# VH-VL binders against q96il0, part 101

Target 1, 167 residues: q96il0
Amino acid sequence: APERGAERRDTAPSGVSRFCPPRKSCHDWIGPPDKYSNLRPVHFYIPENESPLEQKLRKLRQETQEWNQQFWANQNLTFSKEKEEFIHSRLKTKGLGLRTESGQKATLNAEEMADFYKEFLSKNFQKHMYYNRDWYKRNFAITFFMGKVALERIWNKLKQKQKKRSN
Below, E stands for the ipSAE of ESMFold2; O stands for the ipSAE of OpenDDE; V2 stands for 0.75 times the mean of E and O plus 0.25 times the DockQ between their complexes.

## First folded at step 3 (VH-VL)

Design w3 (framework fv_ebronucimab; at its last look DockQ between E and O 0.41; V2 from the best seeds 0.00; counts 0 for: pae E 3.6 > 2)
Fold by OpenDDE, look of step 4:
Structure w3 (fold): chain C 167 residues (1-167), chain A 120 residues (1-120), chain B 111 residues (1-111)
Amino acid sequence: as target 1 above (167 residues)
Amino acid sequence: EVQLVESGGGLVQPGRSLRLSCAASGFTFSSYAMNWVRQAPGKGLEWVSYISGSGGSTSYADSVQGRFTISRDNGKNSLYLQMNSLRAEDTALYFCARETDYGEWYFDLWGQGTMVTVSS
Amino acid sequence: QSELTQPRSVSGSPGQSVTISCTGTSSNIGAGYDVHWYQQHPGKAPKLLISDNSNRPSGVPDRFSGSKSGNTASLTISGLQAEDEADYYCQSYDSSLDAYVFGTGTDVTVL
């Protein structure tokens, strides 16, 4: 019985961007684009006196970022793989080699590639719908927490002012 | 129906390994952070491990740190707990628990649990 | 792991009110983290009873109420019924441990 080669699902390595912000930074840092997702990671600042709401917001933002990084890394990998397979298949059907006489990688024309893009989008339509839905939910939640944190900060400032007036 | 179903529990000797599974259904599994919570016989609830919706972030209780590994397969709607170097103190009913909506830190959905018994 | 402190047992007659306390520390309840409550019947999984200190999920009777003050949270069961006989657990987050923490649990008996 032929050993069915376990298709190594090339899961994009969770390449945590090795970007480390300076230790003394009091601000969020934006790293270079990730090689797989092409998204720029954000390193979130952690205040010394981080409130529970601030912590919840930070963690939610971090998780959302990780979610986005993973989604696009996988999507880009899948896209690249399927694109290459499509090109190879079409070239083979045309009786063309993978390389031109000049040694360049053989490419398909814009019309042929348009068919690929259409098919790819159609195939991944449901996946993109779910992504968009989740993206909106996450960003709504983040915005809501940003509002809560802002209110908390205002309240704390008011309390401090009252205490200073009473002394 | 929205549900979690744990499996993989059983009797094991100390020092052995066991892998628990939790099958999720009725909801978008990848959108939710997942946790393991355990309950020793006649005892209270103890949080064991957390994993984010994407699986990019994990955390563990000190009692299991370095021995247990939480993972998930969102394509299979499955949560896992790899338990290595099992001890008698790890004897418990292990629950799979879903965190609620984004930013909330409580468990709104629980499985029925799977029993792990570690004995010589 | 630091557990939140609960009374071991609370009892009451049908129709009475009982209160379960959940006492934390400056790193959890006292730090401002929300408290959540779970009900667990014998041989059953825990069920969310109260979220975010005082919020009742859909399907939870209005006789259940939660509050939080300082480092202590409280669950009150008014109009105690036979079906309320169960274990009750509070839950929060501890910043020092970077972990979820549960209470020691309270056995509620209806006399």
Scores: ipSAE 0.766, ipTM 0.918, lowest interface PAE 0.7, mean pLDDT 91
Fold by ESMFold2, look of step 4:
Structure w3 (fold): chain C 167 residues (1-167), chain A 120 residues (1-120), chain B 111 residues (1-111)
Amino acid sequence: as target 1 above (167 residues)
Amino acid sequence: EVQLVESGGGLVQPGRSLRLSCAASGFTFSSYAMNWVRQAPGKGLEWVSYISGSGGSTSYADSVQGRFTISRDNGKNSLYLQMNSLRAEDTALYFCARETDYGEWYFDLWGQGTMVTVSS
Amino acid sequence: QSELTQPRSVSGSPGQSVTISCTGTSSNIGAGYDVHWYQQHPGKAPKLLISDNSNRPSGVPDRFSGSKSGNTASLTISGLQAEDEADYYCQSYDSSLDAYVFGTGTDVTVL
């Protein structure tokens, strides 16, 4: 059955996992690893009586997941492509073929591959620094809103207890 | 320099299409949700459309739903608004607006706007 | 679509205090969503003035203050100056529309 309303705004973009949680779930769901990012997506529950703070928290968690999925999907593809190019370039410099006599892809040993790992890390250093900064900003914001939601729920419980005593 | 620069406005006839662009610089574009806000000549501000930082979530004002499409290219630090089936009431100055840091729903950075005029 | 109601204009002499109201409904301000304020000088883009009902961003003079109670938010300009002559807009979120909503705008005139 087709989805309508607020639940449709949470669908994953193209190139991300197509996992579909149960329609009437009362809990968040963790899906299988995404084929591009290798991260497990969370599919968030939307309660009927969601407060403004709860809505902000849920949206922030959704946006953080989407951002994280896209970053690692892109990095995984770039890493794989540049690794193959590096191996090909080094085999060519050594006068070796791209495949062994058995037909398998030729590779470099761990010491030879160390140059690739150093080069890749150096090349992507600033990108990963900005990612780490934004990751921490997002997680601090999420923690902050989780605290505000927890206090809101405690406060609402206390107001309900006071009302019961009056009646 | 933290900046938003809109482009693509112009004079068009009703029923035609335009594509607006917004170039972002000086900040990590993909970390911010983006919005289009318009202002008809001599009138107030009207929210038009929203897109999340990743591009995975979009929303539209009822007046443009089904005619306008918001999109972004985070690799090019660019925001877009495809406007189809334009009407005279779409005549406005169109602003690109950055939604602030995470967990807050207000606009802390605005471009200067690009003018769209829809008339015969 | 729903919009937040503001007075069309407000005026004051230099040094006086003026207050701009922003009245919403049970689906926006009345539901508990925050109110933000923007200042717009003629021919210029809007500028964020107040966020989260009462927070002043860096660079905004402390003569600007905001508050919210019930369905109504208020922006107060204490010690009105000539450069405060501008249009002012409130903004919030509306849950029934799933949309950001702006106020109708207030023209502040310094006499």
Scores: ipSAE 0.370, ipTM 0.736, lowest interface PAE 3.6, mean pLDDT 85
Fold by ESMFold2-Fast, scan of step 3:
Structure w3 (fold): chain C 167 residues (1-167), chain A 120 residues (1-120), chain B 111 residues (1-111)
Amino acid sequence: as target 1 above (167 residues)
Amino acid sequence: EVQLVESGGGLVQPGRSLRLSCAASGFTFSSYAMNWVRQAPGKGLEWVSYISGSGGSTSYADSVQGRFTISRDNGKNSLYLQMNSLRAEDTALYFCARETDYGEWYFDLWGQGTMVTVSS
Amino acid sequence: QSELTQPRSVSGSPGQSVTISCTGTSSNIGAGYDVHWYQQHPGKAPKLLISDNSNRPSGVPDRFSGSKSGNTASLTISGLQAEDEADYYCQSYDSSLDAYVFGTGTDVTVL
């Protein structure tokens, strides 16, 4: 059974929040940065006479945005979690509390944090490589569809002009 | 080798639930949208459900909307179909199918299917 | 819900050409959505045969070709062979249903 409060919220699976674009927008809208991914989401305007090819492009861009936001939300959460765990474990090893005398979170010096960054980057190297590979493939596909949409619009304009000339 | 393997089918009584699984291997599962397509014995193909690579978008055929739930676990390279309130007309061989490339809307890889029989 | 209409069966002799039609509506093929074709041998999973109206995937013989005009797509099998005996399904997308739609299927028999 689902737990109490398991009602759907307007949130992506990765914890990315949704946003509402301005009413009666006639073009794409860019929203505020997502709390977890720190990326600005784009809400795509749906034209009145959207062609199938334009719809495929828009859905590809929407899906790529969701994929990208999910990746960075998960990556940022993992980084933050592991960073806090690293700081906590090192402070405990030193016999220090989690808070400073001023009540602020205790921190490590730059040299100690460098160890964490080095280890984090090392163990996430392959994950980031796969992300970059997929990111390039997605952008290639988007560019390809943008080209197809451009050709479709040119061809439709030529068709319309030829029809007007024949009439 | 690039493949999809379905499991979880069987004989189930009307009104009961059943959960299907599809195990993917040989490709980057999270990069591909996945679908469930069914085929009743001696009948044609019927699209059932879609899920995007990220899992952020799903859609369903009108015949299963509200009863079936598609989900995926990208960490386990697995696709699922939770089927509730099953009816005799849900009896079919259920295929999981991969959508090709980014933004193309056709199925380039299919599993062999798992048989679901809804009967008393 | 809305399926694309195909003839129930088509037959031909070895070496002959046969054509299978796939007729849609203004919300799918007529709206300009691409048509894809699948071949299914008895007891087997469907296999992609033609994508985006006329593109052949790697490994599909040149004798298979696709075309599309208006609200109708066609699959042509030239030089018909015994192994072409199978069920053939077209597939597109329907904007009114926001769903993928399959054709009713065509059984190809080689006489």
Scores: ipSAE 0.479, ipTM 0.770, lowest interface PAE 2.3, mean pLDDT 85
ESMFold2 (binder alone), look of step 4: mean pLDDT 93; pTM 0.951

Design w4 (framework fv_ebronucimab; at its last look DockQ between E and O 0.50; V2 from the best seeds 0.00; counts 0 for: pae E 4.1 > 2)
Fold by ESMFold2, look of step 4:
Structure w4 (fold): chain C 167 residues (1-167), chain A 120 residues (1-120), chain B 111 residues (1-111)
Amino acid sequence: as target 1 above (167 residues)
Amino acid sequence: EVQLVESGGGLVQPGRSLRLSCAASGFTFSSYAMNWVRQAPGKGLEWVSYISGSGGSTSYADSVQGRFTISRDNGKNSLYLQMNSLRAEDTALYFCARGTEFGDWSFDYWGQGTMVTVSS
Amino acid sequence: QSELTQPRSVSGSPGQSVTISCTGTSSNIGAGYDVHWYQQHPGKAPKLLISDNSNRPSGVPDRFSGSKSGNTASLTISGLQAEDEADYYCQSYDSSLDAYVFGTGTDVTVL
């Protein structure tokens, strides 16, 4: 077992790269899809004079992204594992091998796979319902803080205009 | 309804290790950042460490950096603090504290604490 | 570790008002970071009393109020009662340390 890191899958070149935005960028960056979650991470810009409110917004967005990536990475792994187990079980009861005569993994027909999808959705319904609730709560909070930051920036521009007129 | 229960404290000699645990219930654990806060006997509160809800971000007070490791297992609703190279100055009651769900960086729920005593 | 400065103790008679100050620096309160307040009775865990400078969580009596200006936050207890005898801590965030910081603590005595 590697003490420095997790095992890697090596069936093909990774569809995920190590994204590294320019250090001096003044913009958020959208990276390539994460290998496990299939979601594109945002790499957030940190302004030099970030206000406390701007920092709260950025950290909330970062944590929400982490939360979302972890949820879908876990769900995708669970989905893959349970899908393979379902196929294996059904092929076994039909007296078929795990591989075709050409060496490819055997599959089930669309009707049989529909049974898997129904079972998976039913089994995970509660978990996805709580995920959707929390997703909406997080998006509402982010939108609220975006509004507060926008108002802060307008107020700062108005203070600057007042200084110009008094100077 | 929200409950945080610390365990794993005890009496140890300097240089030894302890692992503290905090069992969480009554809320969606993975949605909340978690913290350890300590209080030496007769003294004030000192923030020790932070971990984000997903576990992807951690931070530490300078006094424990490199010696303590915060972690969480969201599948078990558990928070941990691995404390290595313990010193007499680490003697304190250690609290598990929940960060707010969003927005204000306060600690809205606390456990009752677990006592760590590091004797000469 | 940087700490926010509070008076060591404050006292008052029942029915009086007491105010606890919490003074920070330009890297925490002075930078505009919010201040939170905790009440701790002897042998008990701290309890969140005031969040976000002035917000009272559910179940906190309205005799507790908070404010912030410049580098200083204040907690006011109006109509002091015997159960208010406790230690009080302020807390904020420090951008230079990238850390949460607590105040030194104030022992409130009800005479």
Scores: ipSAE 0.333, ipTM 0.712, lowest interface PAE 4.1, mean pLDDT 84
Fold by OpenDDE, look of step 4:
Structure w4 (fold): chain C 167 residues (1-167), chain A 120 residues (1-120), chain B 111 residues (1-111)
Amino acid sequence: as target 1 above (167 residues)
Amino acid sequence: EVQLVESGGGLVQPGRSLRLSCAASGFTFSSYAMNWVRQAPGKGLEWVSYISGSGGSTSYADSVQGRFTISRDNGKNSLYLQMNSLRAEDTALYFCARGTEFGDWSFDYWGQGTMVTVSS
Amino acid sequence: QSELTQPRSVSGSPGQSVTISCTGTSSNIGAGYDVHWYQQHPGKAPKLLISDNSNRPSGVPDRFSGSKSGNTASLTISGLQAEDEADYYCQSYDSSLDAYVFGTGTDVTVL
């Protein structure tokens, strides 16, 4: 039987950290923070005798992780871009250059930046609300499947004990 | 209301490429896995490809592996299927099908399909 | 591709009950993966009829029921109606293929 154990490496989207744990890993691995999302990816262990329910749970966790990675990567990018644009526009309005006399990047004061943050949060409020809603839904589903998997494991252990007693 | 609308089908010669599109509306597109399923004329349903909500995970049927590429643009609520090296056997009605939000591995909504005909 | 095996056709009179079987292997239905059922009328897109072996989505009549045992799933249509004339497909997941798999399809005719 050809060991077509080709681990179909789920190609992470081009922007997600391609953290690859050691091949002989028997547990979940946590990678370094992703450069875009700043979230630490988890590589989920796949048991040799993974049940369909365990697989569903694993896939749901993976998809949820990818969803989070993408959301925060995009959010951080948007934030950085808008922040830079805001700074540039404000400096221009003040008749100031983008660099100080010392050659450092010109910055705005804390009060001016507070206005940016307030505006950014206001503008993205709905997006964050939807994110939070979906985050709760996903985590609830994950928790539910974790419970099911736990029950399945208990049941399987009980069946094995009964079989050992009958022999 | 959930709506899926396929486009991009047509008549092509063997060995050519075609790109299918599916426009999604009525739901949070990025929250759902999407699939392509095809049906040859007078035949049954055949799963073709899967892509996760974020697009981070993809899967293909053996029959199309290495030739087809599934992708999505969540900003445009669009699903795509790039079909390369098309064969006569790829002639089918191609459906865009939505997977469930939390991976029950069923297809709860389907488009009307777009017809792809591969003929010399 | 490994397909789930369905009878080619099933027929019944109005008001009767008909059952469609879907037989898989140890790598799909027998492995414990859920079975879903779809109804397809001629020239129409498939519609999800039963999910997760026995769950009826909203809008699906109670006369449709699903069950699963071993390597076989079953769709039962009770009180057969003329509108039930359609093709029916089971669907599951195959771990050996890492793919979704459909049944061969069953044509249901109302006599």
Scores: ipSAE 0.318, ipTM 0.758, lowest interface PAE 2.0, mean pLDDT 89
Fold by ESMFold2-Fast, scan of step 3:
Structure w4 (fold): chain C 167 residues (1-167), chain A 120 residues (1-120), chain B 111 residues (1-111)
Amino acid sequence: as target 1 above (167 residues)
Amino acid sequence: EVQLVESGGGLVQPGRSLRLSCAASGFTFSSYAMNWVRQAPGKGLEWVSYISGSGGSTSYADSVQGRFTISRDNGKNSLYLQMNSLRAEDTALYFCARGTEFGDWSFDYWGQGTMVTVSS
Amino acid sequence: QSELTQPRSVSGSPGQSVTISCTGTSSNIGAGYDVHWYQQHPGKAPKLLISDNSNRPSGVPDRFSGSKSGNTASLTISGLQAEDEADYYCQSYDSSLDAYVFGTGTDVTVL
């Protein structure tokens, strides 16, 4: 909540929206959706005394974000390209031009487009299954490292208490 | 069976360029970070460059920063190292090495290496 | 240039135990970064022998073990055999260099 208020205040009201991490944030910051993947990027806060385990977790999360964004950017590009090719092919088969008499792009009806969506999903079924498998593997690894970091932080707090008592 | 096969090495004159390739098979290439590690004749191992699985992050040893460029083509299961402004001290056997899955901090599989000799 | 210090050579007889040290600094091993070990036979590529300080990959004999304390990691080979004659390299990560670093290498000779 505090970070959200700082983010809003940091934006110029009359200006173009800028992707800018909030000042004095001690937490991760979430940006606007990426143009190609349509996913929101996370800007990770780097602590001054980041442990090697914390660094490994952060880099794993960053790499998973990069992997996820690249996958969806490529899928969206492929979808758009194949959709255009399908529409042009079907219009050619009907003997229709690529533009209507009003100059607008010629379109197919919902029933015809349903054929494309079914074909696209069927064709990409294996790719999406492998994506889901790798997504689960990555989230399992992230959860595992989050657990290790949490245990490290608990242990460090216990050590700090013992050190303060011995002083 | 995981396999990494390097190619592109050879004899090249100082100041010239050379491009190394590494062909990967037997695993989901895009899920693994990749590295280049070199070894000068009779010397030890030296890490050269890193690239994340997606290709979005790269890093380089100080000795090659600004001269070498690591890249990958996940559709072709291939890793590359573009070497520019080569120096005599770049003479080494260059290994392609895979980072561990979701860790990329150790190198679990290595190719046999490709020899690069920089000599006038 | 290697950043982690190893002894140049270590020798032993068959059946004995040998230990190879790998000494770093506060920016790598001393900072808590994991240490990995590689075995390289003459003319061959390195092989991952120990990962994350003490983990043995599948196919690595149990006579190989690793440990880490402070600025130093150690690889111990028990029941030394003729086929263990090779070069051994430690590897970690250095936060100051933002780079992976290898040890200077140790030649193990089985007499």
Scores: ipSAE 0.520, ipTM 0.787, lowest interface PAE 2.1, mean pLDDT 85
ESMFold2 (binder alone), look of step 4: mean pLDDT 93; pTM 0.950

Design w5 (framework fv_ebronucimab)
Fold by ESMFold2-Fast, scan of step 3:
Structure w5 (fold): chain C 167 residues (1-167), chain A 120 residues (1-120), chain B 111 residues (1-111)
Amino acid sequence: as target 1 above (167 residues)
Amino acid sequence: EVQLVESGGGLVQPGRSLRLSCAASGFTFSSYAMNWVRQAPGKGLEWVSYISGSGGSTSYADSVQGRFTISRDNGKNSLYLQMNSLRAEDTALYFCARDVEYGTWGFDYWGQGTMVTVSS
Amino acid sequence: QSELTQPRSVSGSPGQSVTISCTGTSSNIGAGYDVHWYQQHPGKAPKLLISDNSNRPSGVPDRFSGSKSGNTASLTISGLQAEDEADYYCQSYDSSLDAYVFGTGTDVTVL
């Protein structure tokens, strides 16, 4: 289709809200919801004596956050763009302008918008299924590494106790 | 099947720039971190650069820091390496490599490579 | 920068076992970072042979095995075959460099 063939690549919003934890933060810091993804970013604390396993867990959590933020920012952008294109197309078909006489954005009735939502959900069903699959895989991996880190910390405390005892 | 195909290599003079591309297929490109790894003729493998799945995190080998820039276009399933201020020692076959899933930081699939020759 | 140290070459006859060592430092293998192994035939791209010290990817024969102890990792090829003639590279991560590091490479020759 010509209309689909004319599709251009959208540039995703590049500006994710940045926040900084307090200077002396010794814990993870949670920020306000991102404007584009509606997800709260987490700034991860890096301890000075971070083990390889702790670093793996932190980097996995950071990468999963980036992946999740990017997915929802792009999904929300795509939704907004396609919604506006749908409204514009339908208004043009009716011979109406994009603005009402009062200067407000022209809108479609609930029945027409329901058609858009149904089409959008159907079109994106497979994309969301792949997202859910990957999200579960990532969270299983995070849980697995959290368990390994917990075990490592228990083991290190035990070794410290035994070393002090042997001295 | 997973496929990675590099392109953009060639003969270039010292001090010039070159841009490499890697076309990915057979997997969800945005879900994987990607790397560039090079191999000079008759020599071993050298890691060059990393980019996270989202493109939000990058890192570079000390030998290319400040000269090379890794980027990706997830909508086009493509990875790029912008190489500036090229030196004779950058002469190598450049491989595109997919990072192993979730925190293992190894390379499970490799492209065939594209040859970059920096010579006067 | 840092490289992991491997022997330049290892040789054996068909049916023998050969072992390739990969020695790192306290900032990589010695720190507990996992080791991966790659096989590269002449003129070909590397192929992942062993991941996370000892795990075999699908399609890799069980005669290839990996292990790690202290700051050294080892790749063992049992029942050596002519098709095993290739270069082998170990690879890990270095915390002080914040970088992936490769071994110097080992040429395996089958007589």
Scores: ipSAE 0.108, ipTM 0.649, lowest interface PAE 5.4, mean pLDDT 83

Design w6 (framework fv_ebronucimab)
Fold by ESMFold2-Fast, scan of step 3:
Structure w6 (fold): chain C 167 residues (1-167), chain A 120 residues (1-120), chain B 111 residues (1-111)
Amino acid sequence: as target 1 above (167 residues)
Amino acid sequence: EVQLVESGGGLVQPGRSLRLSCAASGFTFSSYAMNWVRQAPGKGLEWVSYISGSGGSTSYADSVQGRFTISRDNGKNSLYLQMNSLRAEDTALYFCARSPEYGSWHFDYWGQGTMVTVSS
Amino acid sequence: QSELTQPRSVSGSPGQSVTISCTGTSSNIGAGYDVHWYQQHPGKAPKLLISDNSNRPSGVPDRFSGSKSGNTASLTISGLQAEDEADYYCQSYDSSLDAYVFGTGTDVTVL
């Protein structure tokens, strides 16, 4: 790449992170989409008086985000690689070149690609089943801890209201 | 049994070219991505280059980009690395390594390596 | 530098357990990419030891195990044997470099 020299020097934080840092009493911050997973990372806000329960919820959400990014990065690259291989294989079978005269990648029409999508879905059925299973387990745990945090916050509000009424 | 056999290494002067080959057997060559990974004497592993099963997608480590070219001939079950403008720091044992085309990016089988020494 | 960081060396006695850490960044292990482990005996090619964080390939003893949490992956060798004396490398993928990245390597010595 023409910008390689600049890239080799100290890596600066992203411009977004530099100009829009999280502030005290801010909510979670959402970053730009990852190149491969196409998912936006969430940078979680840490309250000054984070309870042990709130910390457990935050860490569970962070771990789930990392797991989810790994799955979709792998899935998206798998799709891209398999699609490329399928197109090249079919073009070679037809005696066609891999690129057009303009240098663009030669492509197949929708009817020709139907076989690829069918094979891709069938091949990835078990992988998606495992993803959905783990996704449900993680979301159930997150929902459970969110419920506990909500109850803790309600209890704290009631405790504060009681304190005010006692004086 | 999966086998990868590298060849083409040797002593070469700085600024010159060398072409490495890797002969694959025991599997459907076109169904797997292939890689070159090098190891300088007494040093660690460094990934050099990747090529998809069809040959349509390639990538290179920054240290070799513009100087090295990876290619494959699926009809001959062969992988190649064309190394131009060689430098002393390119001196290493060069391994041919197979990776799954899909879902995971590990190197499941490796050749024995071929030694490239860039020296006057 | 986007290389994965490993300790230079780890030593143990036969029958003991040793653990090798592999620390990455938010563009590789921290982004959720899988970590793979290789064993290299002197003068030989690397051999895949663990794939996808914790999967053992056929023929790898169950005393080798892998795990991953956050930015760090670990390889644990239980019941250490003389044959385990080798160099161990972790490997992942880095999204910012669009490249495979290896760890700095760890020399395991069996005393």
Scores: ipSAE 0.000, ipTM 0.456, lowest interface PAE 21.6, mean pLDDT 80

